# Designs tried in a protein design chat: VHH binders against Dopamine receptor-interacting protein 1 (Dorip1). Part 2

Target 1, 310 residues: Dopamine receptor-interacting protein 1 (Dorip1), of Mus musculus (Mouse) (q4kl13)
Amino acid sequence: MKTLFEEIKASIKNNYNQDRSFWRPVLPWGGVFTIKAGRKAVSCTPLYVEIRLKNTCTIDGFLMLLYVILNENESFPRELSLHFGREFVDCFLYLMDTYSFTTVKLLWIWDKMEKQQYKSEVHKASLVIDLFGNEHDNFTKNLENLMSTIQGSYCSNWHCPTRVQEDQQRTISINPPQEIPHGNLIRLAVDELFCSKIELCEERGCGGLREFSQRVFCHGAPPFVVLNMQHWKPEDLAYVPYYLDLSDHKYLLEGATLFNKEEHHYSAAFQIDGHWMHYDGLRNVNLILLNKPPEFLLLSSLVYIRATEK

## First folded at step 13 (VHH; from a17 with S57T L103G P104T H105Y)

Design x3
Fold by ESMFold2, look of step 13:
Structure x3 (fold): chain B 310 residues (1-310), chain A 119 residues (1-119)
Amino acid sequence: as target 1 above (310 residues)
Amino acid sequence: EVQLVESGGGLVQPGGSLRLSCAASGFTFSHYGMSWVRQAPGKGLEWVATISPSGGTTDYVDSVKGRFTISRDNAKKSLYLQMNSLRAEDTAVYYCAKGWTSGTYFDYRGQGTLVTVSS
């Protein structure tokens, strides 16, 4: 009994006639879960007989990426269980491997999202769950302490009111450098957040020099990190780095999510054994092997995976 | 692999002195602030001292100010704690820590060295 990941890898290896698609749909957009008679008493108020999901593209790309990441390294399911819970990780993998795609979306919604993060309404005996929004609100925000970091800083002025200070971040929030029009702006922005540096102290009236420690991960270097690129302009994205150094840990580009503003739709791209795949839940054939690395002009997020140390 | 190896602990009379050392490897030592933390028997972790990446700025918990001196040698990748005028209350396992000193964020620390102050 082959897992979904094994089937995808086998499809990549056997691409003899330029059939660039995986033969089975994966994570179709939306979903309907029919509550079968006699299996479950529906105790929710109001009552309903099916669950309908819409606008799920705000989680679909990341769910696909999470599945790929969990299969990238034998240790990652155990490591990610420390953040997501073992029951979630085990259930997620099982549901993906049994093609229970509407159910895996319900797992994310009910286990990882709070009710205020989505709209739900009973309409004509259906519970309708609407994931309208963006990927940060519906997915990345629910990664809690996975990417948490802290940076200490030290002012040279003995009398500084905030002489020793710490800055904790739950996400990796970076901004394009505004006065550097060319180059690898992503690496520059990451380095501005992470690297040690000395700057004039911003405390009003202080006048000292503030020395920043290199930023560290609060709970160890995670198996993957997400850079939120939703507000970066295409001209800022001329160079997407294949490698990042984060707190002395090497990270490799694993994939990205993409946002088409005209369709109001997210998709994803990712690597398996060096081969780029494109995922789009709205397509009948929704997982395609690419001939070349994707263009990142519609970038929503970048996903980097921790490299194996050797 | 991040490694921090503490040494220099032992049994000392009240009023005595000890010098703790920490050998660091597996990271760019000069880019990180470093700290000493301690854990008394049956107690939680307590921050003792911190030093900036360059060594130019230090800070101490009030109970050790004037008695303890934190220092570093970036060329040798080493962190030090000179402890003078030791008191019984200083008895603890002392840990070298990479990065910031919040009790929640001590994941990058060594195995510790025991300091016992007794007569």
Scores: ipSAE 0.431, ipTM 0.791, lowest interface PAE 2.3, mean pLDDT 84
Fold by OpenDDE, look of step 15:
Structure x3 (fold): chain B 310 residues (1-310), chain A 119 residues (1-119)
Amino acid sequence: as target 1 above (310 residues)
Amino acid sequence: EVQLVESGGGLVQPGGSLRLSCAASGFTFSHYGMSWVRQAPGKGLEWVATISPSGGTTDYVDSVKGRFTISRDNAKKSLYLQMNSLRAEDTAVYYCAKGWTSGTYFDYRGQGTLVTVSS
């Protein structure tokens, strides 16, 4: 079983030929982008952005976890610097400590990353991002779109008379319904959002398969999945799956971003070397060993790390 | 266990120069960004400058740009602030801080060293 560190490293290594890129976490409600960084880069360059980054909490979670990892691990900063460059790592850490998450995200995307975005036949960069929260009309509209699933259907049979590719948009609510028995609701929601459905084409004499795509992983299964938990109560953590199956891979829960309401700041819980740790940068004892993820703080996001292939 | 000890403060005339030092211990110094923050009399804590772990990236509050220089020696686990062209408004207790903080997000800071700029 790979740890968060190992998975991150592996992600970087595996994408070395793609100019030192690594996956950005898959965002809830759909959306993935790849980050690329060179040795002299001060910021990440998106290789592929099909982002409706409208729920910024997931990004916050990832950034916080990465920040914590970089600060708390003795060797990882150096290792990461070898891949992305020292300046990149330094800049990232600087931004995280200097600015609010909103500001960091704005600078990251609109200043640092936006300038580096490109369009190609293989990779598209589409940034429709609102990072200001629900108070903005554009955010709300974007969120509505983000919280929708797109179903594309096409028949695998090229000779199918009814071969049609259609996109249908449906709004999906990922809130624990009170009417549904308590179970792995989050997992079901994730599956609904991220897994394609294959159905037999029942058209006359076709015999083909129709694929309904929910979300597309353009470069295969991502190494990270970030699940937004802002609408979930901490007590509902029991419903959070520790394992997710996405595409042909299994994902393991290895991190969470937490929000302290009293102090109005974020902290992180994460798994390193098989142990759960809680980091709170505002505490003297800012790193605490846990037996399990904390349950008493407001959850902002959960981070799943890809495990071995199925 | 983390300790930050500032030194080098004192009385200086306007236009003068001063170099502050900070000795760090109790953590892997080279892995962390460091900052200087200051607190003027009757005012809140103000971020002054920050430097990346490698020293390759620096930033300053606008009011000190061109006058102050933050630097570090990772081998000596030391942080420095060269202050030139000092002004009366630079009078403050200067603190060494662990992290890249703009004033709110740092783990530790020292006890501070007083810099007084006066004629």
Scores: ipSAE 0.000, ipTM 0.247, lowest interface PAE 14.8, mean pLDDT 62

## First folded at step 15 (VHH; from x3 with T57I)

Design y2
Fold by OpenDDE, last read:
Structure y2 (fold): chain B 310 residues (1-310), chain A 119 residues (1-119)
Amino acid sequence: as target 1 above (310 residues)
Amino acid sequence: EVQLVESGGGLVQPGGSLRLSCAASGFTFSHYGMSWVRQAPGKGLEWVATISPSGGITDYVDSVKGRFTISRDNAKKSLYLQMNSLRAEDTAVYYCAKGWTSGTYFDYRGQGTLVTVSS
């Protein structure tokens, strides 16, 4: 049996000019399912439960992206296992390859999400799980350990009350510049966050210079990073960089998540073999080959993967 | 891959001097603060000195102030520690470390070089 990844690749090669779409069964929005947990499913207990899921579009796109990323990069499953545990990664890949998408969602919910991040209640012998939050809260937030960074700084003024500072961030949070500089705004924002610099110390009355060291990842350079773009204006997102330099590592654009304001759901885009694909788990035809950027969708997140050092 | 290789350690008499060197590779050296840390026999890791990326700011643990000098050459990707007026208490393995926060954070350190101060 072909894996999901193989099927996706095959569809691109064989139907590039003809059928640029294919369907894979995914758990629909608000769907009801009877779940039979396999022995390899670490987080699915009890074995037989009727489960209703709501608002899963907040994680569907990222799960697909994650799957693609792990399959395209041979070392990434091992690397991610250091953070997520080997059992999770193996189970995730197995479930995706067996087209057990409902179980994959449950794996994420029960293994990676906190109880406060979703609503769960039992109704008439059915478990109802509602991912009521946004995409960032339900997925990206749970990658905080992976993307955590720290930056040290020192003030030149010996009398500065905050002479030594350490700025630890759980995720990569970039904001658009207040003053609209000419150029790649995303890159500028990233550089502002990561790069070494010397600035006037902000401490009141200090007058010293504060020097920042290059920001570093707390647990080594991750295999991929996710940038939350939900707070950016569309006009500021006109240009998306193909690559980013993060802590002496090059990261390449691999995918994005998108938000439909009219339908209030998320979708994903990702690149395979140089081709962009659009995934929408709420559509019957849930994968399509893109010839142009999707219209009428808002950028929600950008996903970059670490480049292999040649 | 990040590499930090220390050198210059050895046996010296009290009151003597040593100069430690650290050769850095695998990262943009000039963008990072650097530190020296040490571990004496039977003791934990101790922060010794820190230098900013540009070299414009330095800091030291109190016990070495006035005796030790941290410096760097960004062109050579090298970190240095000049140690004067050495004392028996300075006996330790000295490590070059990537990062600086007055000993609270570093992400990499070398294998170390042994400094023994004894009569």
Scores: ipSAE 0.758, ipTM 0.897, lowest interface PAE 0.5, mean pLDDT 88
Fold by ESMFold2, last read:
Structure y2 (fold): chain B 310 residues (1-310), chain A 119 residues (1-119)
Amino acid sequence: as target 1 above (310 residues)
Amino acid sequence: EVQLVESGGGLVQPGGSLRLSCAASGFTFSHYGMSWVRQAPGKGLEWVATISPSGGITDYVDSVKGRFTISRDNAKKSLYLQMNSLRAEDTAVYYCAKGWTSGTYFDYRGQGTLVTVSS
């Protein structure tokens, strides 16, 4: 058993009876990194001898999902390297496979986050980095140009002051439909963002019809997308689609992140070979095989993976 | 995968006409705005004309307005450019493109079709 992913898959195969948990924690919440003699601390004044991570649940579930995604298809490490950098992808996989979990969180923080996205201070010779906050700010917004899309439109009125428009977005944020209380609301919201349509032009005084082309990915269809579900209420989530069509590309539900407002804590659920797993970094037994798909009542994000085709 | 195959180019005298065609496959043709772009010898790409997904909205570069007509047939997944009153300055390789607003995100992967306007 060489990689962590292979060990997890082997554990799924061998988990009969009532033993639904894995023998070791993966990405435990927080972490401590001790600076050894001969290595320089990456710091400004003042000096510190260890780094202490707090409230890392805002990245932990997604880091676990990223690891699973990178192992789901032989082409995905190469494709994701075009967005994240080859050194990042190689180092991330190496650190995960050697159980260097605090170090992989530091890799994300220092390589992908900006200083203003987290708090840091030195306390008793420890640099304390606090990731308290929002998954969208700490992870989803830091996915480079992976999910960049553009949608163009024209107004039929030649004299419209904004006749030609382009809407470019770096994340995929969808809103629940206001006037449709039940049904497949997620597909409707995705269609509102992506599909071609004709609407009355919203420019005051124009009166023309505005036609939208289908929204497209700026850099090709990515291996995965993250839908930000933070504004969705449980009643809007009666149905979570296992399949989405995004700009003529098929996507399959890979997993989700969940947010408990009372505990201010994120967890994740995801699939490996059709088997649902639950991950919660605060638990001593933090990776558990589920008997059936989770209910998505406290949804923070949905993660979809591009379907493989010839 | 997206495929765009242009045809209908050739040699024509000034004042003459040509009709270019583009056969599209590998995407839902009716959902996308489409364009024609051209490249004169030794020059960069120039946008020529754009048509909406429904075909109801068109736009043209000023130099071809009144002479060129873009059209589409969504049932046949085909894009057309009718070029009338051709001028020597229209000499170029013409490409069809998936895309219809500013040219940064045009997908033009065909080989193009050469239009030569000379005596």
Scores: ipSAE 0.590, ipTM 0.860, lowest interface PAE 1.5, mean pLDDT 85
Fold by ESMFold2, fold request of step 17:
Structure y2 (fold): chain B 310 residues (1-310), chain A 119 residues (1-119)
Amino acid sequence: as target 1 above (310 residues)
Amino acid sequence: EVQLVESGGGLVQPGGSLRLSCAASGFTFSHYGMSWVRQAPGKGLEWVATISPSGGITDYVDSVKGRFTISRDNAKKSLYLQMNSLRAEDTAVYYCAKGWTSGTYFDYRGQGTLVTVSS
């Protein structure tokens, strides 16, 4: 059978630079899952109990991106299974390919989110799950050890109280440089986090030089990474690099998530075979082929995929 | 992709000297701290020495201080261990490793090079 990914690719071939697609909606905002009880027991049990999801835009764009990434390379499902679990990856792909969109959101919530990360309550025979928040709390922080990195350093002063240091991180958070914008600020911020360097030791009274080794991925270079960009201002984003080097591995821009402050709503943009798509779960036609690459001025996240080496 | 090839081991008398070499490829050598580790027959792995990416910072296990010198040549992508005043207790297979502050995140050991100190 033809997968959802194959349906989307076929639809791209039939859209001659139209902004709108005519295939069925994918991952509509929110969702309702009906649990049908036996009709013969109506007086003792509800005819059905339903689960109602709201404010799901904090995961929807990333779930689309994850689906695209899993279809990008034959090895990625296997590689991502090492981080997310084989059962999760297999079930996620199956649910996406059968258009079981509310169910795939429930899979993410129950398998990858902790109960404290969302609010839920029963109201009039419905379990209401509310994903209000930000996408990094609801998605990026729940990617297991995928983006785990470590950077070691030594101080030249033998008396330094913290002579040997290791900095471990589970996410990739970069901050805008404080300098006046000039050139590729995103690449500079990535280099500040990853590259080897020598700087003055920050320990009080030490006076030594601290040398950092290149930051490395703890579990090998992942198929994709997410850069948290939520603190970046539009003026800092004049240039978004299509290529990055991370720990001697080449990465290519796969997509982004966008945040509309007026609507308090997330959307996403991403590539399939070099064609840019826009996804917005609130729209009736929620997956649209773009005429040109999107402008990334309302950027919340950048997503990079590991390049195939020559 | 990452490759580390050790050489320079052999049989030597107590008090003798050897110089071990490690040829590196598949990564930007000058960006990483490097280490030598060793494994004596029937024993676990022991950290021996560490050197910073620039070569400006070194550290050694106490049992080899003053006798061993770690160095690197970033232009040749090579790591070295000069071993002087060798003792029987230095007998081991010596490995070079990519990494310098945590053993749990050391990348790749080559085949190693055997150093035997015996009369």
Scores: ipSAE 0.592, ipTM 0.856, lowest interface PAE 1.5, mean pLDDT 85
Fold by OpenDDE, look of step 15:
Structure y2 (fold): chain B 310 residues (1-310), chain A 119 residues (1-119)
Amino acid sequence: as target 1 above (310 residues)
Amino acid sequence: EVQLVESGGGLVQPGGSLRLSCAASGFTFSHYGMSWVRQAPGKGLEWVATISPSGGITDYVDSVKGRFTISRDNAKKSLYLQMNSLRAEDTAVYYCAKGWTSGTYFDYRGQGTLVTVSS
């Protein structure tokens, strides 16, 4: 009997020229991540990000993918162990090997994930994914909130007439470029989200400096970045950057959450070893190798995974 | 409820140093600029220093420039004022204040801590 790993792996055409070590899970499909402010952080906004999957098939797909990655990538188990604990990873692998998917799901969702939760008064983002399409708006909203930035600005010039604190909550709007790229707008938008900036205060030519405080991930870069793509079309994916440089970390595009308007449900596309795969939990053949990202689906989010340090 | 609690005040000789601390709670500390203000006996409230949310920008009243340093730890939700080369004219109740404006406007301030510089 083929192992689950072998079965899933068999679905992927192996290219010997590809580095299999770059397999990454589509983490936004499930899990809880805590982005904490580090010690001595100048500007940090701790975030609690809860990602809920309501569709059991999707959860299974995620777990299967995770299983494959854990077996293929030698470094990933350690990384995951740092997050969930070694015991969890070992138990997870054992349960997956025994095809105890229900137990794994329970372990993942109700036990380990819950234990990793904490109450944050700073920022909490919950991404609830309902693959039946009932929570598309909620998902989008939650994602939008996640992608929002709170900016406080201060002019350094004492004589500035507008030397007041300004708190502005802004949602980064990312729209497909109409013309071939006046720069990587997406990257700039993401940079605005993650990096504080100081600008020259132009108010009445005061010449002071104005700081915009933004999210800073001070305690380790997040393992993934989710980009809201609600206004993007699949055909526009060509305009999406394949990598993001954020705070000295490189992120690579490795997945997308997709919404099918016709069928009114979510699905996922993700890269494994340089190949795009499509997972649709509502289909019998729910994992398909693609030559390119799927068409006729709306991009709801893009997933960038932190690159491993070479 | 917003709370600001100052500490570190006391009696110090001229030329001495003192470090004030402020513990903040009840709001997202890292999103707000913070300030120190002081009130000397018989005088009005005076702005002393301000620090931006990230700490990237600091500003001081002229009389304390080069002597005082404002800093913050967002993880600890704390504001600090390192006061060096203290002078008699620095004697005042020092208040931690939420926000920054031109002047002495702030959303909240603590109860203050007394700094007395005397020989």
Scores: ipSAE 0.059, ipTM 0.539, lowest interface PAE 3.1, mean pLDDT 63

